# Ledger of designs, part 105: miniprotein binders against a7ua95r516to809

Target 1, 294 residues: a7ua95r516to809
Amino acid sequence: ASLSLLSISDLVPDLQFIFFWMSNAIEILYFIQQKSPAYMQTIELMDDKAGSKESLLSATISANEEAMTILEEVIMYTFQQCVYYITKTLYVVLPGLLDCNPFGTEPSSEQCRRAAGVCVCAVCVMPEAVRRVVSVFQTTSDLLQQYQVHSEIQSQMFAYLFFFTNVSLFNQLIDKGPARGWFQRSRVLQIQASVKILLDWAKGAGHNHLAQKFFAKFCSTVTILASPPQQLSQMSWKALCAEHPSLKPVQLHRILTQYQLMAELGPLPIWQPSSEDEAYIYRTVDLLESFENH
Key: E = the ipSAE of ESMFold2; O = the ipSAE of OpenDDE; V2 = 0.75 times the mean of E and O plus 0.25 times the DockQ between their complexes.

## First folded at step 6 (miniprotein)

Design qIa (at its last look DockQ between E and O 0.03; V2 from the best seeds 0.00; counts 0 for: pae O 7.9 > 1.5, pTM O .516 < .8, other shape alone 5.455 > 2.5, unsure alone 59.886 < 70, SAP 82.988 > 70, placed apart)
Fold by ESMFold2-Fast, scan of step 6:
Structure qIa (fold): chain B 294 residues (1-294), chain A 86 residues (1-86)
Amino acid sequence: as target 1 above (294 residues)
Amino acid sequence: SDPYLIEFAELLLEAVEKLIERLEEKYPDLDPEEAEELLKRAIELMTEALDIARELGLSEELRKRILELLIEALRLMAEALRLARE
């Protein structure tokens, strides 16, 4: 029952209700923002009976500010509830992305899905673990479209979802990667291919800029780990920092240490931190990313 | 008549009516009596606001009354959301 409830499909009725509240609140807020200035001018043009016009203007300003505050609270609350349900579902399905093999040869065209899209290929297959993650994003997109939620709020929603996905995947890879064998070259290439499917989905959905921004850390990590030894050994610490500015010194050092071990490059460190960064490679509190958006 | 206040009240009324319909149809595990009662009270306030807003020769005092009714309806709407999800 609990596992069934973690399916995005099982959460759709709750999400529909919350998106409906949010959409209504946004529509009313926009009405006030767009129409109130003209209404204020109408009041200003009225005959002033016993000096009450200033009182009506004051009451209108106060009511407008109060209405906007109430509506913004409703929008924020419903937004937070949607994020809660969606990220709870993502948290369960995301680890599977690090362990799946997108290079499988068996056809499963019936399992390939796009809720709103049309496949250009006669056969469109993706791993079940990747499909589950894409389904969460696609269902979210479909609900935002169904209730005609403004594009700015849609962007904020996907910013949070991509941020959460990036942090979850990065932390899982860094923390559990060595024990799970995820730093092995063959596994890293599988992870890279799986992540590309998510990034391609985001681009197709019109969220390429958000995906580039919020997946930067995990993409940098996978790019480094997937690099051939010949290419990576020619890059200095400074060059790697310049190419991967999203990675903190302790994070980059951990990644390179794992790379050196798995690529069997010998016992001595190839990549020496700059004197400026050397102190920061000991900041273990900075190793894992926080789920709190700074 | 006051076109702004009429449109505002009509927009709120439509939203609340749709919310009641959704509560009745989709979520049997919500507290329907309490949340629905708040939304029905909001409908009463918005209907009163509409009746006043449509009057000919609307005074400044009546316009302030309409704003008060619409704000109270919004507050009830927000409270209904909190109770429905409790």
Scores: ipSAE 0.690, ipTM 0.909, lowest interface PAE 0.9, mean pLDDT 82
Fold by ESMFold2, look of step 6:
Structure qIa (fold): chain B 294 residues (1-294), chain A 86 residues (1-86)
Amino acid sequence: as target 1 above (294 residues)
Amino acid sequence: SDPYLIEFAELLLEAVEKLIERLEEKYPDLDPEEAEELLKRAIELMTEALDIARELGLSEELRKRILELLIEALRLMAEALRLARE
């Protein structure tokens, strides 16, 4: 499909069309749900010849059931189409979050520090890579509002988009992090700052609960990696598991191994997995997350 | 006249008219030719349904005919969506 070359703005016309179909299907479905019971009551009250009223009631019930089935299928199909196009755009732009520097260059940071009394705001500028991801989320939000999509469907869509974002970032960090230098502490702090910008967007957009739920695995990973060595080395395996329940034992073990390597820290007895977890830390099939519902 | 069937048909007709208008705009990844034909047929069915539903002294047989027309129009709308996105 060559979606790797497209920005979200190139997809807006197609997304508008799909959201329009979804919104119309929802409105028609609500009409049937709200009005059909009263209509069937009026049929029940009709004075008629034997058999005619009963056959109309049966036909009405059958028609309503078929109409609702068709409309529910349209809603599901259009939802899947929206998610497909939006996540293809996200897949292209998300890796840039792991490479970008939200702190800017050291000379620019120095100039901003002197130009402003506090100079706290210039350190956290939004790099282009973060802006591209935010643009996808914001465009999605704007379209859902434009077409007055029901709030429950809006929440389901952002739940999936945040889930997709979490899986993509986590898998790339774990899989490509050693080769890309993403486990270096300075890089982890940059990644942490970039993700904070996304979390702030989600909070401002009214999706804080969803973001907290669906970003938990990636955020836990970055939190561990960003911890100072003296602080982290004092936390036992069980304490880390309790603090980061979203991480599977194999995932926590791998994160700690990469941390030790990059912090130039030797093996720590306190990080030895509990006897309950020993069987799980070697389950490499559980290391990466699936984009499918598992 | 049957106010419920009139409102149902009017809601569907409004939706289809807007859909065919949007299909005639140029969008990436749309193939509107077959989808437009289905939507034009749906408009014909809904217009027939409205004409019957507005008659005085509707029989129950005619009310069942109106339901059949509206459901077939809805099937055509759903199929048109799939064809336009294919």
Scores: ipSAE 0.668, ipTM 0.910, lowest interface PAE 0.9, mean pLDDT 83
Fold by OpenDDE base, look of step 6:
Structure qIa (fold): chain B 294 residues (1-294), chain A 86 residues (1-86)
Amino acid sequence: as target 1 above (294 residues)
Amino acid sequence: SDPYLIEFAELLLEAVEKLIERLEEKYPDLDPEEAEELLKRAIELMTEALDIARELGLSEELRKRILELLIEALRLMAEALRLARE
């Protein structure tokens, strides 16, 4: 019950606190890492008063290692907490992306309407379901920038969020898609358009490479399902495997089987798995993506 | 107040307190009055940084101030360690 009402805006105060400490801990860690060699060099250049230099060096190393260890723990913990809260919010809004009709004229966001009348910003022209997903990512980006979080940590966070989003969307599409009619061509085209808006946002935000990498499975699935029957029926199993290397044989087989059922196609020998893949297509445990493999 | 935020703030506080305790335990021979004074000052600065961090509504200025206090504390601790070995 409580999770369905959780918006990213409600988490902003909490996330601000976490991002603050994460950023500070990173900056302190980098400071220690940058200054430690200089301290060691300074100690090394000191006159060797009987055994004091080696003991001082050892103590300095030990103190720095301890401080770094604690800071790394803080960074890791804060990162995990950020991801935990943000992914909870994503979990709530992501299902709406699959049901979204982006070709409908949805009104601009109420917030932009109140502030500026008819806002024509890229976010306000998005379908509401897409806007909600983008809002989570945009809020995350804004917080990371506001607190000047190191670019590497920003990249890692977006990598994980895109990974999570891909796994969530892929699993929902594979598991619930047939029952919800998401494998119907008209619905697939809606999903494809919605994902394109999200990918265009990610490109505009500077995360194009990460988005392309981590959305590969979902995008491949949508691309196959969006393909006309006449085109897809001419593609061999090997050709489809080569064109969609992100898909496991069991996943590709499932997608093609469901496509065949939806399109009322007879048996297609050209889609028959190779003898090498035949053992893998029955590994149903590998059908859905795991959240642990990141 | 999200109980997880409180728990997180407490965990960060505890981590810094443990760092202080570990440094005190590891360098019991920080016996020169000057090194002890520097260590005490470092602890005070870290405590001040923690107190500021407990305040809700972190501005950029507060962030910078906390960072400066922690950096200065680390500097003073390094200086205390240097003096304790001379």
Scores: ipSAE 0.015, ipTM 0.364, lowest interface PAE 7.9, mean pLDDT 81
ESMFold2 (binder alone), look of step 6: mean pLDDT 60; pTM 0.389

Design qIc
Fold by ESMFold2-Fast, scan of step 6:
Structure qIc (fold): chain B 294 residues (1-294), chain A 89 residues (1-89)
Amino acid sequence: as target 1 above (294 residues)
Amino acid sequence: SDPYLIEFAELLLEAVEKLIERLEEKYPDLDPEEAEELLKRAIELMTEALDIARELAKKGLSEELRKRILELLIEALRLMAEALRLARE
């Protein structure tokens, strides 16, 4: 079967089916977790002959463990299927976020979006590339709400989607950024504004804590690259490592090197890695992030 | 009483009935026929479990009948899980 790239709207029927199975499995699991302890206590309090009550308790415990195992496997399978389809769609739309200009749209009072009762036309206009990414997250949120999926699983879903987005954007910026000119100050500011729109969406959706946690690496990268030269030059390597703990030494070194090139600072020995970190700076295998959630 | 076993069986029966209804909707990547057969078998097991549970309520305590209900509930859950795999293959 030939692979065809689908938009998120094309996947909605398949996602609805998978979320529906997930929701039903979660409901049954929740029932067992909430009701089985009281049932087991009822058995324990039975006035019965020696051994009979123990046998029933053992069978009930075994059955509950088996049921929970089966339901957890169904939930995990459906969760992984949803993640697979959603991240496949995200992977296609995410590179556009690094190339779009949120400041390039003419302000229009008629097209202004209202945010918390305030309309700022130029800042409120979402680029099409950002809109595509937001649409994937919004559709996911809508489906989770439609099928009343428990908040813990909703949080795990968005944790992974934000993790995936962070890794994808970080890897694209680090790997392709030099050739694409993405490290130029004007482009960095555009990327920062686009990311802010995405983070603002996450905050509005109730996922601010997850977004702050799982976007930390990409946000640190963009924050460093958007920093004024005077501010950045006053910080030591140790201070930058402490301020940006999500970045590995090799990643921080690559970012600072690109910053120095784009800022035309020349060969300034401002950021000297520790002797311990120097050993890791040359480990290019640690430069790009893995998509595995480990 | 055994409200837990009855509620469990009723909840699972409702869940598999809803899943059959959803499978009957047209999806481009699904082959629902075999999955529906497994879910219908799960309904049969849950109907049997509810019949046993009603008998248990009339006859009082029976360890063997309660164990049989648990066996039917677990087998129905296994059929539900297998139906999902077949529907997605």
Scores: ipSAE 0.627, ipTM 0.877, lowest interface PAE 1.2, mean pLDDT 81

Design qIg
Fold by ESMFold2-Fast, scan of step 6:
Structure qIg (fold): chain B 294 residues (1-294), chain A 87 residues (1-87)
Amino acid sequence: as target 1 above (294 residues)
Amino acid sequence: SDPYLIEFAELLLEAVEKLIERLEEKYPDLDPEEAEELLKRAIELMTEALDIAREHPELDEELRKRILELLIEALRLMAEALRLARE
């Protein structure tokens, strides 16, 4: 059975064991790191037969170094497994974010709004597709807190999850967006609003810096697509690149070319590249975002 | 008694059982006999740690250190099994 078909809730029991194991391995590693120097000093102070003292020191150093290396491998393995399971779940729910409408149907009447404490309060909840993505992030946060995982490891986890989310959304939008109508202004504004909900969640969870860093490429793309054609036509290529440093020149050029087609500006382009600008654009060959830590 | 160490040892035992299953699934062409022997030894060390904790509900510092030493050695053997799976 494929784990990519499961919801985050279905994975919680498996993730609980992996998170607990990872947390415990981290604590044992810290114990060894803190206690090893004191223990080594105790051995040095021993009044014993020369050979036995030196042999014990050598064996203890070797054993501690091996144990630390092994704990680091176990921590890395369990961390990678958590990332693997969580990102598999994210991959399934992320495309829905590009197709949802966060401006959705408001409560149909004042009676519904006044009865917010009754069943109709559900009408005010965020879009289902966005809620699914947020629930993955929230469940991850809850598990990290439940097993008291150190804040640095928590930051590394969300750095990977945000990086994966950014790459997945960017590649989906660039590869499939024009054909699925996602470059239309109304759809872009909906996407922008949905992304803002994710960024607001990240800010509330204490991960604002990570979200700003790792969502920069996708946010730049959405900002360009949401910009009026007149504003873009007033900017030079150098100004466009300076405004959007997270985008590679060829990525920015593809976005602008697709935007020109969707904006229906007739025979005149939104922006007119010089021969020098064109050479610069095509100096960069990689178009799609990739995972760069392999 | 240290409930944290007892729970950790129990989780390591469960994790080793899952590791054996994952090793067989991920590396079906690997000869698992040597890896399985290392995992069996890891289980024995975890069982010894659990037995010490069960027999001595009021753990002194020396017994606590012994339990940690056994758990660390078990983790070492599990990592060695994973290295064999890689080459």
Scores: ipSAE 0.006, ipTM 0.250, lowest interface PAE 9.6, mean pLDDT 69

Design qJa (at its last look DockQ between E and O 0.06; V2 from the best seeds 0.00; counts 0 for: pae E 7.8 > 1.5, pTM E .352 < .8, other shape alone 5.939 > 2.5, unsure alone 62.155 < 70, SAP 84.042 > 70, placed apart)
Fold by ESMFold2-Fast, scan of step 6:
Structure qJa (fold): chain B 294 residues (1-294), chain A 86 residues (1-86)
Amino acid sequence: as target 1 above (294 residues)
Amino acid sequence: SDPYLIEFAELLLEAVEKLIERLERENPDLSPEEAEELLKRAIELMTEALDIARELGLSEELRKRILELLIEALRLMAEALRLARE
């Protein structure tokens, strides 16, 4: 089945191969960078019998630069392939996060209890939908560690995975949320708890800074929707914009409109956009986030 | 024997083959006389390095020889790529 090809467990052998390629290309690049001075010194010390020393030196510099360019292309290609397959898997499992209930407990498996101490309890109490998302992140982390990929490349990988997750969740919540009841307070609190599990995983994995940066839009959205009516009614449009700078005016307006429609408690104030922002409220082209230009 | 060095040489050879396939797709007018001969020589050096790596009981000298052959193969690949671009 095509869907079985998108599961993280089915992709592990292919991902192992690609990560191995990436790791080896990085090691060769490092080797060339370390050996280059020795080769250059050897050329400098050679007898210039044929008067070809300058030609050989120039050719060696050019060849080393082009070899490094090829290796950089291989590294970039393998990185992009990993991102492509991992995000394709994430896309399949992420919608389930918006429908799951993390306040229920599930029996832990024997395998779950064999995990490292820090994450055992979190894994055991995790809803299946959240577990699938965490498994994608954990498998990626394990593969990067197994092949000893440099920490900066690991950071770039998780930066993109968090960016993709944020955009996917935000777009699904904004586009489909009203029809599916995801803006209801009980559902929003469940979503907030599920997101907390992902953020806690990221913190434990050493990626707290990246998670805070790249989940900002979705976290702002959930924070507003989870706010008590008494608290939210005391905030002006300007104050909300200042507190949630990641949200565009059209996005904030949509969120507040949905919040007002879902509220069953007393009358809430009408949030009025500033005169500067009014022109952008109906820019539907800016409502959903792009996967490519952020 | 260093199984990782053998696997590395095999993966590098496969990466070179994929790079050649990509180069041919993007540059169908690649000079067969110059660029193809350099790519053929690079493949020959990679194959020699892999054959040496498969020998039982790799010595430090054989390991260094393999790395030298791999570096030379990369140099020839870089020259082939430069010719393909012109």
Scores: ipSAE 0.000, ipTM 0.234, lowest interface PAE 10.5, mean pLDDT 69
Fold by OpenDDE base, look of step 6:
Formats: sequence, C-alpha cells, structure tokens
Structure qJa (fold): chain B 294 residues (1-294), chain A 86 residues (1-86)
Amino acid sequence: as target 1 above (294 residues)
Amino acid sequence: SDPYLIEFAELLLEAVEKLIERLERENPDLSPEEAEELLKRAIELMTEALDIARELGLSEELRKRILELLIEALRLMAEALRLARE
C-alpha cells in the first residue's frame, strides 16, 4: 500500500498483536524480577547438602539472567515495532498540520458522523488535519491502556512519539516553511492554533509535561514567528536566546533571518549574534534536528 | 510471599533456560511467515495463561498448566525474534 494511504486504523490489527506481546513480556519480566530475589534467598537458606546448593544457585542465576535477557529483547523489539508503525502513520499526517487552517469551518470527521447526532466532543470540533494527528496519539493511548502496558513504557513511548513529532514538524517548518509561506504571520497563527489544540489534547491525556518538554523547540519557533514585528524587533539576540533555550544559535539565526525577510525588515543590529555565538550560527549541520539523538 | 508464586517463578526460570537452549538447537531455517505464525501462537498461549492465572485459586495443576503455556509462549517469541533479525 502506498504510504499516503496508510491510516492508524489500518495498523490497529497489527499493533494489537505487538502491544499484546509487549505487555505480556513486561508482566512476565516484572514477575521474574520480583520473585527471583526471594527464590535465591530460599536456596541460600537451604541446608548445604554436598555442594548442591551452590550449583542450584548458579543454575538459578543463569536461568534468571537468560530469561530476563530474552524478555528484554522481546520488549525492546515490540517497542521498536510499535514506534516504527506509529511513526510511519505520523509521517503521513504531520505535514497536514502545517497546512491546516483551524479557523475554517471544515466538516466534522466521518467517524463522529456515524453517531446519529452532532458529536460536540473535543475531537469532533478539531480541524481534520489536527484530528488525524490526535487520532494517532489517541489510538496509541487506547491500545496502551487496553493492554495494560506498564506506565513507564507508556511514558517512554509518548516521549519518543512527541520527540519524533517535534523533529518532523520543526525540520519541515525550517526547511520548507519559507517556500510554502508558513513563515507568513497569518499562516504562523494557524500553525500556532493547531499546535495548541494538540498540546491541549496531550494535557487532557495526562502527558502535559512530556508534551511541553519535547515540543519546546517547535513551540519556540512558532512563538518567535507569531510575534509581532514591533515586539520582536525590540528583543536582543541575547534575550531571545535566554527566552528560547531549546533553539541552537544556528536555528535562532535562521528563524530570525527568515522572519526579517518575510516582514521586510531592514538589518537589525539588536539581533546580531554575540561574539560567542558567531562561530555557531554557521554550523548548518546543527540547523535541522536529527531523529537519531533520542 | 505466596509460596506457590515462588515455586512458579522457579519452574518458569528453569523452563525458560531449557527452552532457549532448545530453540537455538532446533530451528536454524524458519521463514518470516513462519515466525509470524509462531508469534501469533505465542500470543494465544500467553492469553490463555493469563486467563488461567486470573482464576481464583492456583491449584498445582493450574500452576503447571500456566507455566507450560508461558514457557511455550516464550519459546515461540524467542524463535520469532530470531527470525525477525534475519
């Protein structure tokens, strides 16, 4: 199937199997980890009949290590597969978020239309492009809850998905934004509103801290671009660096340069990088975020 | 600490060891399709084991059955993982 047609709903059957394995492997691993110390202690308290205790203890330790290793491999593999499938779906729907006009009257999703009434739930009032992104995260959340996946693994999965989303949106905005007009104030305000809906969802889903942490770079970029020229032109390079610490100097410089071009501002000495940052603003390798750093 | 759970953990550990050793020896040439079928079967066995574990009262027979199912599931999962890496 072409990547363009892949929906999260199409992946649900495969994801269900993977989540099932992951959850069960975690449960078994946790059981072993909790019970193995007590078992070893029981062996240690046994009467030392002719060196059998040491051999049994050694065999038990070896068995435990091997079992735990296999379970950890299962958990890691299933986690990676979930992330792989979910991120593929995100890759397809995330570009739509940047092109979304959340202030337009787009018709409610087909899924909520199947209910005989106008559903006024928070998801039904979302713009279609935002709803598609939220649907990926909601489906992931629902599956994690359905299969009772350990809370730490849930947090790790959402951390990665938010990281991936931030990197994807940031890189697209920086790379394609000027050409697509996403740096235009009206378009930036649309993007800001769309991201706010996503963040509000994440807050409602209990992932507020993770969302704030991992979306910081994209949110900082959007905040700068959404700022009125009169306000932003009064902020020094140093003040902007301090207010947006998630942005590297090269990233901030790129954003400000594109903002200046878009707003038809002359050279602003106040935005001149510090002597300390001057060497870093030319590090084009650091301009885009890497997916590998997580 | 429920003595039955300790004994269960013991048996599980011993069984997982024997299974890993067996898996490494017996299945050098499984296809990805066969691995997927093994994983599906592992899931079914694990589901059955968990359902049995949710029943009130772990008789020795039930414990043994749960263990057997978990062992077989772990075996199939390890085999499937091996095939997926190839």
Scores: ipSAE 0.017, ipTM 0.355, lowest interface PAE 7.5, mean pLDDT 80
Fold by ESMFold2, look of step 6:
Structure qJa (fold): chain B 294 residues (1-294), chain A 86 residues (1-86)
Amino acid sequence: as target 1 above (294 residues)
Amino acid sequence: SDPYLIEFAELLLEAVEKLIERLERENPDLSPEEAEELLKRAIELMTEALDIARELGLSEELRKRILELLIEALRLMAEALRLARE
């Protein structure tokens, strides 16, 4: 049994360096923004020597704009490098969420007992697959806080990480789900429980609104698949589209098809797509999501 | 030799002085001479990157060169922080 582990801990030294740079570049940019009006006001209060005042103001503006442009590019570059390294580890660990069983799986309870005498931490009750994903998010959060990265940048970082997580899980579920048995009801409930652990982490970390926004497509998919047949069979196509606006018609159609197979239901007239959507339900090019931000 | 580039370099120097104060607060064991030398080198690299940007315009290759110099300057600041943690 060969195991390919890509651990976030192996990347921490590189991430520490990059986060340090982000924080410093942001502080330098902020300092320049704070001081720029003072320099311009000093020039405005000077005596005008044959119109040279306008020339000095123009040159000062130009110098400040160049400096701010360079710093903004450093911030963008360091942000992109962080995202690259972190998503590289997420890509490896995310598929395990679809295969794990959070019911009846116990973490290393004896290791927790040695550390604390009894097992009382939430990490000790998580399945390994969920723990690996949470560890990536938690390590990222800890580094951002350690280096005092601006909260707006922290939010943008987690927005992208949640977006990446959503795309990866959704695409694998849709693409590999039939062959892997992931549409069976017991499996869907296990997946739902595993994702709930991630959502609880995001809420406790102060990122609940980002998680709700950027996990919407995958969460909608799991919500539909987890719905009892009596409840779901009462919802029309139009009602499902309204309740789950993050799903494209081809995606909703595929999800309902898998639900029908899992529940041993035949086609339902109430799930017939609207005439507007009927042109789109077979557009296979739109089935999977792009990892590129649009 | 552009007087506005010189004033901008002075503004960056003031910003680096504030970063030194933060570094000393977070890493009280770093010697003042070690931190000052690393940060002085960082300021020189940032100033060089700005001079290159002004002289040659902002082509894609030049912007990459400027970002490389700024990243190297930030690596020197990170090393000052690591020295303080020892």
Scores: ipSAE 0.013, ipTM 0.315, lowest interface PAE 7.8, mean pLDDT 72
ESMFold2 (binder alone), look of step 6: mean pLDDT 62; pTM 0.417

Design qJc
Fold by ESMFold2-Fast, scan of step 6:
Structure qJc (fold): chain B 294 residues (1-294), chain A 89 residues (1-89)
Amino acid sequence: as target 1 above (294 residues)
Amino acid sequence: SDPYLIEFAELLLEAVEKLIERLERENPDLSPEEAEELLKRAIELMTEALDIARELAKKGLSEELRKRILELLIEALRLMAEALRLARE
């Protein structure tokens, strides 16, 4: 078996050791950084009759830089391994989020109403598909907390996980959405509600700023697709570009074209790209997002 | 978890191998045996730290065991820094 075919719970024993070593490397780095100023202060107080004080100080700075470099490499490697296995698990469970119904586990959930941005029906329960995604994020958070990983590294890890989730969901929706019926209004509203569960989890976990930043593209897509026809048809191409700067021209054009088809607004194009953007709506190589960040 | 400890030790060894490659790139005149002896000692200390970490994982977090792991890892890093320093001379 491959670790990428296991649930996040199955990975916990293996991930515990990687998180433990990452935490230890980070703690050692901070310990050296904390002790270095004290040692350098000791050197500064030395009697410098032979000029040896400057030589010893230079040697100490060099040794600390070398130790920090080694620790940074260990931290980077363990961080990359954690991200690799966690994102492979996410990739397997994320498509289910686009196909689930968060307004209930049965057709009777159609009786549910959304009030104050939250489903308020008695039958409304977190779908299993959403629970699996949330479980990956929660398990990661629990491991980071259990091994007391520094908050900055925690933020970097969730930034990457949210980036990966955003790209995966966006690509799945754009590429497979037409064939799967995901652009139908009822399905879009289900997707929006499922995404809100993830965003609410992120807010509760203290990662609201990261979630808003890294989910921007997928959230913009869902927001456009969930817009009422009366509202969306009143907006110009330039206004939509300004409201949704995370979307590339080809991506926005594809989304609007699908929206027009699903809302039955006729075959005549309503949203005309600006002359500057017209060439870019045909750049199919820019349609799907890359998992490689810059 | 024991089979995983072997894979994790291999991961740590890969990090040390990259350090050896770096030493060779920066100082082609350095004797490999001199750097290797210091790094071998560092590997021994990291292996001891891994053994203590394994015990800690089974019995729960202990401040004394955590402190011992840190002491071993710091000593290993000092040996690695010394190897780099010798290579640069």
Scores: ipSAE 0.012, ipTM 0.240, lowest interface PAE 8.7, mean pLDDT 71

Design qJf
Fold by ESMFold2-Fast, scan of step 6:
Structure qJf (fold): chain B 294 residues (1-294), chain A 87 residues (1-87)
Amino acid sequence: as target 1 above (294 residues)
Amino acid sequence: SDPYLIEFAELLLEAVEKLIERLERENPDLSPEEAEELLKRAIELMTEALDIARELKGVDEELRKRILELLIEALRLMAEALRLARE
């Protein structure tokens, strides 16, 4: 199957099945956690003339612990499956966000064209590429709500999705940006506006804290690239490192080098790394981010 | 009767019945038939547990242990059915 055929809508039936399994497992786990202590107390208060009470209590504790372990494994498995399918879909649509123009004049949908200049719905005013990304997040949110998945699990899901989005966008921009012209000021401002739409969606969905935490690297990158030359030229290397702690020295150096080229600030570097950072930059080739812990 | 074990068994039974209905409507990409057989076996175990739990009068350690064994085995079968359905 062609990657262009991958839509979040195409995966909804399979995702519904997995979310249904996860929701049921969470509900059963919650039942055991909530009801077990009261039941144990009931056993403890029972008349133990035959000496069987201690054995029954031990067996019940063991059985409840085993049930909780099985349910936790099911929850983990279903969570990992949901993440896999959602991020696979997300990976296909994310590059379009870096290449779209949110300042375009015409609506993307036919219904919105009839209401041009009057339409206030998000899907009618955002670029198609941004709408596809938002649709993945919205569909995920809708499914989590439909199956009444606990808010903590919802938060963990969006934490991972935002982490994945941040790494994917950052790597695409750093790796392909020079060839695609994405470091040009006009393109950076378009990228910044597109990212703001995603961040605004996250805020509206109650995930502002997670978005701020997990988009830090990409947001730092876009913020630097969108900075006016007068402002950025007045900042030292040390000040930039302090303001953007999510960026590794080699990443910051690459971003500033591209900025200098695009802003036509001359051949001499304005931002000089510290001797320690310069040694690190010279010796390392690890520019791109990984989804694996080091 | 044992209210805790009855509530637990009824919750598991409701969950597995809904899962069987879902699997019967699943896409060709799933392996639902084998998973459905495991879930049907889980129903048998949970039904037996419910029958014992509902008829239980007073304290019978052996019957209560048997109910727990049936419910845990049903839960294990449900977990295995999930793995097969998403193979």
Scores: ipSAE 0.615, ipTM 0.883, lowest interface PAE 1.2, mean pLDDT 80

